# VH-VL binders against f4iux6r469to655: the designs that were tried, part 35

Target 1, 187 residues: f4iux6r469to655
Amino acid sequence: RLLQRLPGCVSRDLIDQLTVEYCYLNSKTNRKKLVKALFNVPRTSLELLAYYSRMVATLASCMKDIPSMLVQMLEDEFNSLVHKKDQMNIETKIRNIRFIGELCKFKIVPAGLVFSCLKACLDEFTHHNIDVACNLLETCGRFLYRSPETTLRMTNMLDILMRLKNVKNLDPRQSTLVENAYYLCKP
Below, E stands for the ipSAE of ESMFold2; O stands for the ipSAE of ESMFold2 at other seeds; V2 stands for 0.75 times the mean of E and O plus 0.25 times the DockQ between their complexes.

## First folded at step 16 (VH-VL; framework fv_mosunetuzumab)

Design z5 (at its last look DockQ between E and O 0.83; V2 from the best seeds 0.74)
Fold by ESMFold2 at other seeds, look of step 21:
Structure z5 (fold): chain C 187 residues (1-187), chain A 120 residues (1-120), chain B 112 residues (1-112)
Amino acid sequence: as target 1 above (187 residues)
Amino acid sequence: EVQLVQSGAEVKKPGASVKVSCKASGYTFTDYYIHWVRQAPGQGLEWIGWIDPYSGGTKYNEKFKGRATLTADTSTSTAYLELSSLRSEDTAVYYCARDFFEGSEWFDYWGQGTLVTVSS
Amino acid sequence: DIVMTQSPDSLAVSLGERATINCKSSQSVLYSSNNKNYLAWYQQKPGQPPKLLIYWASTRESGVPDRFSGSGSGTDFTLTISSLQAEDVAVYYCQQYWDTPTFGQGTKVEIK
């Protein structure tokens, strides 16, 4: 039962060891089970997302359906929740967007998806979407700002973010979160 | 694998209440909302509400607010619908269903249904 | 609340022929920010709970045969069964999940 060990992989060495062991179980059914286990990462264990993303990146060259299934599930989850204000579990939205951001840094999630998520949050810049946008930027914003092919688009998005901060009535926590996210991307 | 198993059929008099159970298995109960949907004989589907087993939060269709109560017991992975002040038009099959994603409000797994008959 | 209206209420189709079911919402269920239509289709066979067929208006759920397809956008949607099989005799429902979930009244599909 290798998948029960996933939540315990709190280091590069542990996730790499499990990834090697998993390669010996390569079947279509097992790949679907792995994707579901990765998707269901505990919402209280955000530190696991980088390690899970590392595993996906390692498996991507030989098991191409793993990254495609996981990315599709994360995108569908984002879209299903982005306008839902009565859904009280911000932790689920934060887990979702941080996972997307981590996978972007491992070049599993295309930058286009990240920009689409960011745009959706900026188009309706209120409630959880403020926190979601800032968490996405904290996770992969600097990576996209420093990448030549995405620098201009990220710069434009950051400018929009700061204009929205200046015209919206944000509480002090959200205002600070926006400022911190901005300067993390563009020091 | 994923299963939602509901309690058995009930026959009630007008004015009584009923409590239907929905036991979940094959997944982490607190990761998904449980919805309740009913279907009167020969009629379509009517959404009643959801419960988030993680937080205990609920949302109700206004038609049922005040009469419907949704609860969850995480220790037994069981969701409950209680409907009070029963009327003949409450005769229906009551389904529990799982969110596709937590809070998404469309449904991938359904219980087998519980017939509640409210007889004059 | 968003009212979902299906047509026809019932449909008789010869085995192997195309069945077409329409669904109209009282408000658009298209979100301009992500270009997604918040619409699902369900199949309900006699004595069974509903089964999810399609979400996002056109995405088939896992295990659903490719003879089922969804199309449409905004307020007007269609479920098509390209070659009706005996096991497809059922009532079909559309459902929006943009706001408070609501279902169409159902379309009964029978073999002619």
Scores: ipSAE 0.751, ipTM 0.893, lowest interface PAE 1.4, mean pLDDT 92
Fold by ESMFold2, look of step 16:
Formats: C-alpha cells, sequence, structure tokens
Structure z5 (fold): chain C 187 residues (1-187), chain A 120 residues (1-120), chain B 112 residues (1-112)
C-alpha cells in the first residue's frame, strides 16, 4: 500500500507527498512496518537514503518512535558487522553507514553515534572498515567539521585518519578514498 | 511474516548423505545469511555454517569442513544443507536459522527442525 | 573457538520467584571499540526451535516479557527471570557471536 511507493520516491516532492499521507497513520503496527521498509532500502539504491532520511525527520515531530527504532536498528547493524571480516558484502556496510550519516545531517542521529562508529573503524583500520570510515566522512564529515560543537572532535579524527593512511600500506583505491574523504571535510 | 519451512524427517544408513531444505518466505531472501545449527538428542546446539544467498559465499565450522555443503537457490528462496559420510553421531535435529543482520551470526528466526536419524 | 559454560545445569524455582542462570565465556566477548558484549540468550521449549530473548547481553528482543533481563560483561553473564511463570519452563542457552558462533550447554528451568 503506501510502503510500495517508497522505492519510487526519487525526488523531494515524491517523498514529501508520501510522508504527508503516512503522517495520518496512528498505529504502532504501521509505524513498525514503515521503519522496516526504510531499513530494507536496497543496497544498490543509495540515492534514496537522503529522501528516506527527510521522511524520518518530518515524521519525528508526530511519530517519535520512528526515528528511535530506525536509529537503533542501524546502530545494531553497524555494531554487529564492524568486526566481521568474513561478511562478504561491502555494499551492506556502506548502505548502513551512509544512512547513519544522512540521518546525522537531519539531526536524527546524534553526532556522538557518528564519532563512535568512526572510532570503531579507525581502531581496526583494515578491510571494509577503511571504506566504511571514508563513506561516513563523505556523507556527514564536512557537516560535523563546520559545526562549532563538533569541529575539534572531527579535526582530531581526521588527523588520526591521515596518520593511519601514512603508516598503513593501503592499496591505491583505499588510499585515494582516504584522501578524497579528508579533503571533502577540509577542502 | 518471516517463515523458514524445512523438509521432512530422514532415516539414513551410515556412509550415506542427506540433503535438508529450508524454504524462506516473508522477506527478501538475499538480504540475510542462512545458518545451520544441529541438536543431537538431549544435547545442546552446534553451529554448522552459513551461506550468503546474495554472493553464494559460505563459512563452515571446521568440524564439518569437507562433509557439509551449503547451497542456496534464489529462484525458489531455498537453502540446502548436504552432509555426507553420515555416522551415528550425526543423528540430530537440523535447524536452519536467519541471522538478525546479514553476517551478524545471531539468529531471530528458526525453521521447525529436521530430524535426521542415522542407523543401520 | 570460544567455549561457553553455563551454570547450573538444572534449576528448580517456585512460581513467582526469581531464577538466575550464569554463563561464562573462555575469552572476553566485549569489544572495547564499541563497548558491546557479543552475547545472546535463547529459550527452547520442548519440541520447539530456540527463541531469541536477549542480545548485546542485556537488550530484550521485541515481544519478550520484561521479567527477562540480562546482565554481565566480558566473560561473566547472567540471565534473570524476576518472577517465574509456568510458561517459562524451558532450557535456556547463552551464545556468543564475537567469533565462530558457540552455545552454552544449556540450563533447564523447572517449577519446584
Amino acid sequence: as target 1 above (187 residues)
Amino acid sequence: EVQLVQSGAEVKKPGASVKVSCKASGYTFTDYYIHWVRQAPGQGLEWIGWIDPYSGGTKYNEKFKGRATLTADTSTSTAYLELSSLRSEDTAVYYCARDFFEGSEWFDYWGQGTLVTVSS
Amino acid sequence: DIVMTQSPDSLAVSLGERATINCKSSQSVLYSSNNKNYLAWYQQKPGQPPKLLIYWASTRESGVPDRFSGSGSGTDFTLTISSLQAEDVAVYYCQQYWDTPTFGQGTKVEIK
């Protein structure tokens, strides 16, 4: 029903219209279904993440359990996978972290969670965690760098990132990802 | 509603092979790993391995490596466990389970179980 | 592999009283980078598959009554049933998911 329209919301107007229609659903069951549908965004459709995050931000004022449930699911997914080097699908981890980053820009995910995720990736800076850290920075790193409350903490994390790049023997693809992420935050 | 429905009970002789199926419904089959866990009569739980239906990748408990083969058919949303060179010690209920998140290695939905009995 | 050891093997508790089940891991399942314990608890009733109760050592799964609680960290964990009900008669398993999944041997809970 309304949830079938989510993958087709490829514009601000489309997601806003669906959001208005869904705002009238005052059922705990319907809110849980929406959260599950948002969480299950296809790993190949990363362009939808900003629109889904916009919907969540709009609904947060009238359906406070939607943002809390979604953030909890994303955090649990991140923590479940951050150490798992035999998990095969990097795109699942990238979807997860970019969704977290988009929600941070909408003030749904607190900056503390973003820094915790980044710290975990830097503590074990290898394998998929390099890509995950870079994708998080590309998504919300500049936002946090330009925000007075988080500038110092972001600067410290960027310094650690560049130190790790210089001491680890990264392949050229990952080295380029780190450089791009750094300069997107501090152009 | 998420469901995992397994094939029926099997009786096998030592040295034979068995293939247990696990048909998934109510979710996108390729978004989660399928794990296999067995439970000998009156005993605890033992993890066998997982398959990622998206990539076809697998991981096995070292105890079963060489005897267990995990496969998945995305067109039917069905995962399979094949266990070869059966012994009496392999008599157990075999469960399939979906991990909570793709690759998380803890489980929210379980099949009903398939009893495999190995006897002469 | 990480060995999970439960105690006691069997426990008899009066209706409405507290049941306490212990689980020890042979190495820490706490990840210092995120401060999470990679530990779950399952309930298995006769003739049924296991049912997830608790993950992250202390987080209840949806639909699990609040009389079930998990605690502990590192290598020592506890499942507590604050007021035992008749439907809680089952075998309870801890499971770590830090590395290759392993389960405790189980604790059978019965009404006294």
Scores: ipSAE 0.770, ipTM 0.896, lowest interface PAE 1.3, mean pLDDT 92
ESMFold2 (binder alone), look of step 16: mean pLDDT 93; pTM 0.939
ESMFold2 at other seeds, look of step 16: ipSAE 0.732; ipTM 0.889
ESMFold2, look of step 18: ipSAE 0.759; ipTM 0.896
ESMFold2 (binder alone), look of step 18: mean pLDDT 93; pTM 0.942
ESMFold2 at other seeds, look of step 18: ipSAE 0.719; ipTM 0.888
ESMFold2, look of step 21: ipSAE 0.657; ipTM 0.865
ESMFold2 (binder alone), look of step 21: mean pLDDT 93; pTM 0.933

Design z6 (at its last look DockQ between E and O 0.76; V2 from the best seeds 0.00; counts 0 for: pae E 2.1 > 2)
Fold by ESMFold2 at other seeds, look of step 16:
Structure z6 (fold): chain C 187 residues (1-187), chain A 120 residues (1-120), chain B 112 residues (1-112)
Amino acid sequence: as target 1 above (187 residues)
Amino acid sequence: EVQLVQSGAEVKKPGASVKVSCKASGYTFTDYYIHWVRQAPGQGLEWIGWIDPYSGVTKYNEKFKGRATLTADTSTSTAYLELSSLRSEDTAVYYCARDFFEGSEWFDYWGQGTLVTVSS
Amino acid sequence: DIVMTQSPDSLAVSLGERATINCKSSQSVLYSSNNKNYLAWYQQKPGQPPKLLIYWASTRESGVPDRFSGSGSGTDFTLTISSLQAEDVAVYYCQQYYDTPTFGQGTKVEIK
């Protein structure tokens, strides 16, 4: 099955080849199966997210329900988890936010959704939300900082991030993560 | 297809313990919490707690803390509820249910229910 | 714990007519950071487990008929069945997932 090859697509050439082969399977049932397979990327295989996002971007012009279904599932997942503090497993939250960030760079996720996610993390800047905010910034923060339409909004968010770092009692790991995320966006 | 299949009905005496099983299939067992909810005859739904099968971490409704124990066996994709020191008011149908997303605390799939009857 | 209170406890509605069920929470289930109401509705028929109808207060689950709609925000929520069908006879529960899950006491819907 073509969907079983998704975890093996660790290069641009491999994901592009699979994308071409998938174009021959343009049915509503197959599109739903693809979206579910993309969404269920293993939480430990974050290197695949850029390639999966590339596939979605390639298919977006002719299969518009693929990006819309995937983005809605990712947004719902973010919202369901953002204020839950009793989870110990952060990997699902990181997979979620990095996928959102990768899709933003491919113009599939609108910047407004990224800023909404970032704002939600900054509004309750504790627990996993610190790591989630930093992972989002590492993924697409520089892209948004250097884009004319979003540079002012990203600059304001980065200022808020640094103010929160200075007033919250972050452990050294999280403090370093915040600094690294900031300077990746604004070197 | 996602399916949660529970163990059969139990009849117990006050002071005993009961252990209800919930076998999951059709999805990755460790990717979702399993919740337990009970319903006394003719009454509403009462949340008991959840377990994260990935980490083994649990959370309990305070009403049941100390009496309820949630466990999961990843090798058999099975979650368990053990309720100790049973009383007649514990007579209920006990459901397992799956999170919509891991930790989301709303439920898209439910087991068929297990009737536990506690009578003297 | 957030207490969920439904009204009425039961109602009888003629086929094809509108059924309205109210749910109140003891505190807001709106999370201001994402502007989402953490509120779900379930349908339960005799001898069956509950079935998810609506989440985020107003979003229908896949396969749920469009005669079911949810509305409200903060502490006051409504489930509406715009044209009651025979298969809609059931008990309906609201449930919050803002914090530790809690359910309303249920509303029984019958055909009159």
Scores: ipSAE 0.682, ipTM 0.872, lowest interface PAE 1.7, mean pLDDT 92
Fold by ESMFold2, look of step 16:
Structure z6 (fold): chain C 187 residues (1-187), chain A 120 residues (1-120), chain B 112 residues (1-112)
Amino acid sequence: as target 1 above (187 residues)
Amino acid sequence: EVQLVQSGAEVKKPGASVKVSCKASGYTFTDYYIHWVRQAPGQGLEWIGWIDPYSGVTKYNEKFKGRATLTADTSTSTAYLELSSLRSEDTAVYYCARDFFEGSEWFDYWGQGTLVTVSS
Amino acid sequence: DIVMTQSPDSLAVSLGERATINCKSSQSVLYSSNNKNYLAWYQQKPGQPPKLLIYWASTRESGVPDRFSGSGSGTDFTLTISSLQAEDVAVYYCQQYYDTPTFGQGTKVEIK
């Protein structure tokens, strides 16, 4: 029953209230069901990703299996789709990468996973991978650029991004998206 | 848990059509593609196509394009395969299967199968 | 389409012994950008649908006994059953999902 309220948690107060209520209904079976409900966030409701990530971060200290299961599912989803070119996959890819990025800001996804996803997109910098890379950077790029531990690696990735923009003939929408992502991270 | 329950066996004559149903339960029907795979008697598995129940978009194995039609009814959580211009070579067990991730093209849950027999 | 070829077509193995099934793809199913092999293995017992055993060539699906293991990369893959049990009598299929899904022709495993 509690999981049906997840899509309605459109504020910090609502997700925090549900998180507290969930603590009283905790079992291994219910933790697996929660992870699946979080993973299946609607593609059209990207505003929920930050709130879902907040819930995961709150539960992580006491329920280590929740973040570990969710991160593994998101990573496997990224790898499943990264080279698929079906146009309908773009919405799922954006949801996937933004969720990864939000969880990175909450210190649930390690930065190494974010850099691996970004590298995969830059290695095949065409089609959906351009949009996915830019969405990842818009979600957590400045966070990683500001963090002393990751600044150098993020700087190197941003340099690669701009070099690829200059040698690939991107359409105007994607070219603008790359420039916006770059300057959002490194103004 | 997740279940895919298919309609019963069919016997058809050459040139007819068949429509096989696949009712999904235990998950949100529109979150995953439904694939169709067939298996002729004593033979291996052959992928037919998928449908995205959310959008209604389909993709077909080129071998079946023009003869296979995939549809989904979100109100009943049911996917359908219709195969037209049946030939004896279409005699097979037809499976529906859920993809592992939406669009991933490998399968974690399968229906029980529907035997379609096309006899001369 | 990527053609998947299994060998042997059939094998008989004594209980408790190792069964080895090979699968070869007509082109690489390794995606260099993520270093993943887009290869799955399924088990199909008589009168039943296929059951997923392994994906990413070597990752065991939840609930699959650890006597099942997958290995290989690129174009050459192996499913190994380290100690055959009576319940493992089945036909085994490899499947690639790098591109349009295709399956191997199957390998029947029997007790000798």
Scores: ipSAE 0.616, ipTM 0.856, lowest interface PAE 2.1, mean pLDDT 91
ESMFold2 (binder alone), look of step 16: mean pLDDT 92; pTM 0.927

## First folded at step 18 (VH-VL; framework fv_mosunetuzumab)

Design k1 (at its last look DockQ between E and O 0.89; V2 from the best seeds 0.77)
Fold by ESMFold2, look of step 18:
Structure k1 (fold): chain C 187 residues (1-187), chain A 120 residues (1-120), chain B 112 residues (1-112)
Amino acid sequence: as target 1 above (187 residues)
Amino acid sequence: EVQLVQSGAEVKKPGASVKVSCKASGYTFTDYYIHWVRQAPGQGLEWIGWIDPYSGGTKYNEKFKGRATLTADTSTSTAYLELSSLRSEDTAVYYCARDFFEGSEWFDYWGQGTLVTVSS
Amino acid sequence: DIVMTQSPDSLAVSLGERATINCKSSQSVLYSSNNKNYLAWYQQKPGQPPKLLIYWASTRESGVPDRFSGSGSGTDFTLTISSLQAEDVAVYYCQQYWSTPTFGQGTKVEIK
């Protein structure tokens, strides 16, 4: 089956080739199976997220339900986990937020969703949410900062981030992570 | 297709222990928590706890802490509930269930249930 | 723990008529940051495990018929079956997932 080849698509050429082959499989069942396979990308293979996002962007013109289903699943996953502190979920949360960020750069995830996720992390700026916010900014923060329609909102969110760093007692690792994320967006 | 298949019914005496298995298939076992929920005959649902098969981490309903032990064997994709010091009020159907998302704490797939009867 | 209380305990409804089940939580399950209510509804038919119907208080799970709808916010929630069918005879449970999962005591729906 073509879906078993997904984890091996470690280059632009490989994901593009698989995407072309998949275009010939246009049934609702096959599209749902693809979305589930993309969503369940291995937590150890974050380098695949950009390639998976590229495939989704390519298929979006032909198969409108693929991006809509995937984005809804990612948003629901984010919301289900954002306040859960007993979870050993950092790898899952990082995969989730980096995927959202990559899809934003491909114009599949609207910027509004990214800002909602960032706001939720800043509203409860503790534990995993610090790392999640920083990973989101690392993935798409500069993209949104440089986009004219989102520059002001991104600037305001980055100001909030730095104020939170200054008033919270972050450990040195988290403090450095916040500073690095900030300056990556605003060099 | 996602399936959770549980071990068969058990009859136990008060004071004994029981171990119920839940074999998962059709998905990556370590990507989702497994929860345990019980239902006494004709009664409602009571959450027991969850296990994260990836890390081995667990969380228990305080009412069961000390008597319930949740484990998972990733090599067989099987989760286990062990309940010790059984009493007649532990007579129930025991379900395993998968998180909708890892750690979300609502459930989309359930096992068929395992009746545990505790009687003299 | 958040206590979930359902009403009524039992409900008899004629085929094709509306069934309404209420669920109250002892504290709010609404998260103000995302405006989501952390509440699910399940259907359990005799001899079967529960089946997820609704999550986020009002979002239908895939494959759930349109006649099922959820509403409410904060501490007060409602499951509505707009036109009861024979296959809807079951016990219905609300469940919160804001904190440690807890279920309502259940509401049995029967045909009158």
Scores: ipSAE 0.715, ipTM 0.883, lowest interface PAE 1.5, mean pLDDT 92
Fold by ESMFold2 at other seeds, look of step 18:
Structure k1 (fold): chain C 187 residues (1-187), chain A 120 residues (1-120), chain B 112 residues (1-112)
Amino acid sequence: as target 1 above (187 residues)
Amino acid sequence: EVQLVQSGAEVKKPGASVKVSCKASGYTFTDYYIHWVRQAPGQGLEWIGWIDPYSGGTKYNEKFKGRATLTADTSTSTAYLELSSLRSEDTAVYYCARDFFEGSEWFDYWGQGTLVTVSS
Amino acid sequence: DIVMTQSPDSLAVSLGERATINCKSSQSVLYSSNNKNYLAWYQQKPGQPPKLLIYWASTRESGVPDRFSGSGSGTDFTLTISSLQAEDVAVYYCQQYWSTPTFGQGTKVEIK
């Protein structure tokens, strides 16, 4: 019932109102259902990811299993797909990595997970991994570059990214995507 | 609840074709691949291939080259395996299964199985 | 394709005793980038489809009793049933998902 309203929460006020209403349904079964509904966000509705991340952040202090379950599912999804080059739908990988990035900005996903994902994409910088790396950087790269604890790691990763761009034979779209991601982080 | 419900048992002669259906419910059909796995009597499990219902894309085990065809009908949330030029060694239970994550190639939900018997 | 080989082919174990099933892959299924082993275990009871028990070599699927545990890395893996119950009579399969899915030949577990 309440979970059917999630895809309609296209504003801060709507997701905040639903979050308040959800607090009255705090059981283990309901928390698992919420996590699955959040995870199953439509791949065509990427605008919802920030609002879903906001809901998770609001609930995190009182319902610690919600963020932990969601982050574990997203990490497992990333790891299961990162080397799969015959996966047909890049949008699934983009949804996954953007959700991870949004949750990082809300301090739900630790920066270490983001760097692990980025490293995996840079280690095999081909196919979908180019787009996935750039989407991660577009989502949370500047946040990590500006944060004192992560500036050095982010700088090193950005240097590797640009070196790979110069070595690899990227098509113009991917080359532009890499340049845009770099300069969004380090203008 | 996630469910995969398969069509009933089939008896076929060598050289014929069979088409097994797998109706999905309890989730968004286009969000996951459907895999097909078979098990000959008293034998282990053999992966046949997958279909992505969203794009219609497929991948096949090389052993089934040219004989297996995977399709999906998104309007009925139903996946199909067609196996042609049947031989007696194709006698098996055929399962459909959903991958754990789209394209991950391990399986959390399985259909009940469809026995296909190929006999002369 | 990566060949998965289980041992033993069959195993008889007394109720309440430990059952140990081994699985060996012809190539490593460990990804060095994330330190994950792309290996699953399934249970198949008579007349039923396989049921997922373990993934990532050691992670129990939801609803699987804690007497089931997985271990190992690289090419050598083990499924352990710490205290065999009557309901655990089944055939057990390992499966790799690093590349094209392949299964072990199965290990039949029976009560002695």
Scores: ipSAE 0.746, ipTM 0.893, lowest interface PAE 1.4, mean pLDDT 92
ESMFold2 (binder alone), look of step 18: mean pLDDT 93; pTM 0.932

Design k2 (at its last look DockQ between E and O 0.91; V2 from the best seeds 0.76)
Fold by ESMFold2 at other seeds, look of step 18:
Structure k2 (fold): chain C 187 residues (1-187), chain A 120 residues (1-120), chain B 112 residues (1-112)
Amino acid sequence: as target 1 above (187 residues)
Amino acid sequence: EVQLVQSGAEVKKPGASVKVSCKASGYTFTDYYIHWVRQAPGQGLEWIGWIDPYSGGTKYNEKFKGRATLTADTSTSTAYLELSSLRSEDTAVYYCARDFFEGSEWFDYWGQGTLVTVSS
Amino acid sequence: DIVMTQSPDSLAVSLGERATINCKSSQSVLYSSNNKNYLAWYQQKPGQPPKLLIYWASTRESGVPDRFSGSGSGTDFTLTISSLQAEDVAVYYCQQYWETPTFGQGTKVEIK
């Protein structure tokens, strides 16, 4: 009942209201159902990811298994797909990486995981991995660049990104995507 | 509750074709690939291929690429395996299975299996 | 294709004792970029479809008892049942998902 309202939470107030109502349904079974509902956010509704991440952050202090389960599922999904070139739906990979990036901004995903995902895409910088890397940077790259504890590592990763763009003969769409992501992080 | 319910057992002669159905419920059908795996009597498991119900895209084990056809009907949440030019060694239980993650190629939910017997 | 070879083909173990099943792949299923082994284990009881037990070589699927554990890396993998129960009588399969999925030939586990 409450979980069917998740896709309609298109504002801070709506997700906050649902979060409060959900606090009264705190059982292990209900927490697992919530995590699955959050994970299965529609691939065409990327605007929901920030609100879902807000809900997770609000619940994190009293329901620690919610963020841990969600982050583990997202990491496992990333790892299962990162080298697969015959997987058809880039939208699934984009949803995955943008959710990771949003959760990073809410301090749910540690920066180390974001850098690991970015490194994996840069290690095999072709096919969907170019778009995935750029979407990760668009989501949380500026946040990490402006944070003192991660600025140096983010700068090094951006340097690697631009080196790869110059070496790898990217098509114009992907070349533009890389440049836009770079300058969004480091204008 | 996620369920994959397959069509009933089939008996076919060599050279015929068979079409096995797999009806999915309890989740959004277009969010996961459907895989097909077979098991000959007393033998191990053999992957046949997958279909992405969202795009209609498919991938086949090269062993089956000329004989197997995977389709999906999103209006009925049903995936199909059609296997043509049947031979006695095609006698097996045929399973549909759901991808753990879309394209991950390991499986968390399986249908009950459909026995296809190919004999004289 | 990556060939998966299990040993033994059949194993008889007393109730409460440890069962050990080996799986070898013809090439590494470890991805150096993420240090993950693309290896799963399944249990198949008579008359039933396979059931997922383990993925990433050592991660138990939800609802799988703690007595099941997976270990190994690269080309050599092991499924261990620490204290065999009557309900564990089944055939066990390893499966790689690094590339085109392939399964081991299976290991039948029985009670002595």
Scores: ipSAE 0.737, ipTM 0.891, lowest interface PAE 1.5, mean pLDDT 92
Fold by ESMFold2, look of step 18:
Structure k2 (fold): chain C 187 residues (1-187), chain A 120 residues (1-120), chain B 112 residues (1-112)
Amino acid sequence: as target 1 above (187 residues)
Amino acid sequence: EVQLVQSGAEVKKPGASVKVSCKASGYTFTDYYIHWVRQAPGQGLEWIGWIDPYSGGTKYNEKFKGRATLTADTSTSTAYLELSSLRSEDTAVYYCARDFFEGSEWFDYWGQGTLVTVSS
Amino acid sequence: DIVMTQSPDSLAVSLGERATINCKSSQSVLYSSNNKNYLAWYQQKPGQPPKLLIYWASTRESGVPDRFSGSGSGTDFTLTISSLQAEDVAVYYCQQYWETPTFGQGTKVEIK
């Protein structure tokens, strides 16, 4: 029903309209269905993540289990995949981390979770984790750098990132990703 | 409702091949890997491999490399296990299972199992 | 491959009593970066496929009764059924997902 319209909400007005309509379906079963639909955003449609995060933020005050369930699913997904080297499609990992980053900007994901994810990628700075770290920083890194409560911690993480780039022999694509992420956060 | 429905029991001779199907419903088929796990009579569980229906990528337990082939048909939401050069030791119930998260390698939904009997 | 060893192979427990199943991995399945143990527990009743009970060593899957609990870390893990019920007669398997999935040999739980 209404959940089939989610992938079509490519504007603020469309997602806001669907959010209002969804308020009439406030049952535990329907909230679980919404969370699953949001989590299963098409891996090739990353532009939807900000709109989905907007919907979650709008519903958070009235339906507190929606953000908590979604965040738990995203965190468990991150932890399941962060060590895996034989995952063929990076798109799932990028979707996961960008969603976490978007939700952080909407104050649904606490900064502590973002820093935990970033630390895990920096601790094993190889393979897909390089790309995941850079995508996280591109999504919410400047937000955290500019926020007074998190500026120092973000600065320390960016220093570690740059040290790792200089020590590791990254290919040109990944080296460029790291530089772009760093200077996007700290212009 | 997530469901994995497998094809019926098979009886095969040594040296033959078998192809077991696993039809998925209740979720987006390409969002999760399908794993195959077998259980010989009175014995434990043995992981065979996974297929990513999105890319067609696969990973196999080394014990089955060269004999097992995993495929998926996204138009019918069906995964397949083909096991060749069958031996009596291959007599088992074969399960398909969906991983909890794409690539996580633990399993929240299982098919009902398909008994494959290899006898002369 | 990581070898998973369960003990005992079989146990008989009176209704309402505690059942304790141990699982040992040949190497640590704890990731220090996230403090997660990559270990799951499954229940398999006669004639049925396995059913997920526990993941991350101690997290119950949705719909799993509170009498099932998982504990342990690193290489040593325990599944506890605090008050055995008739429907809990099954074989229980631990499984690691740190790398290539492997299962313990199973522990059969019966009513005494």
Scores: ipSAE 0.683, ipTM 0.872, lowest interface PAE 1.7, mean pLDDT 91
ESMFold2 (binder alone), look of step 18: mean pLDDT 93; pTM 0.931

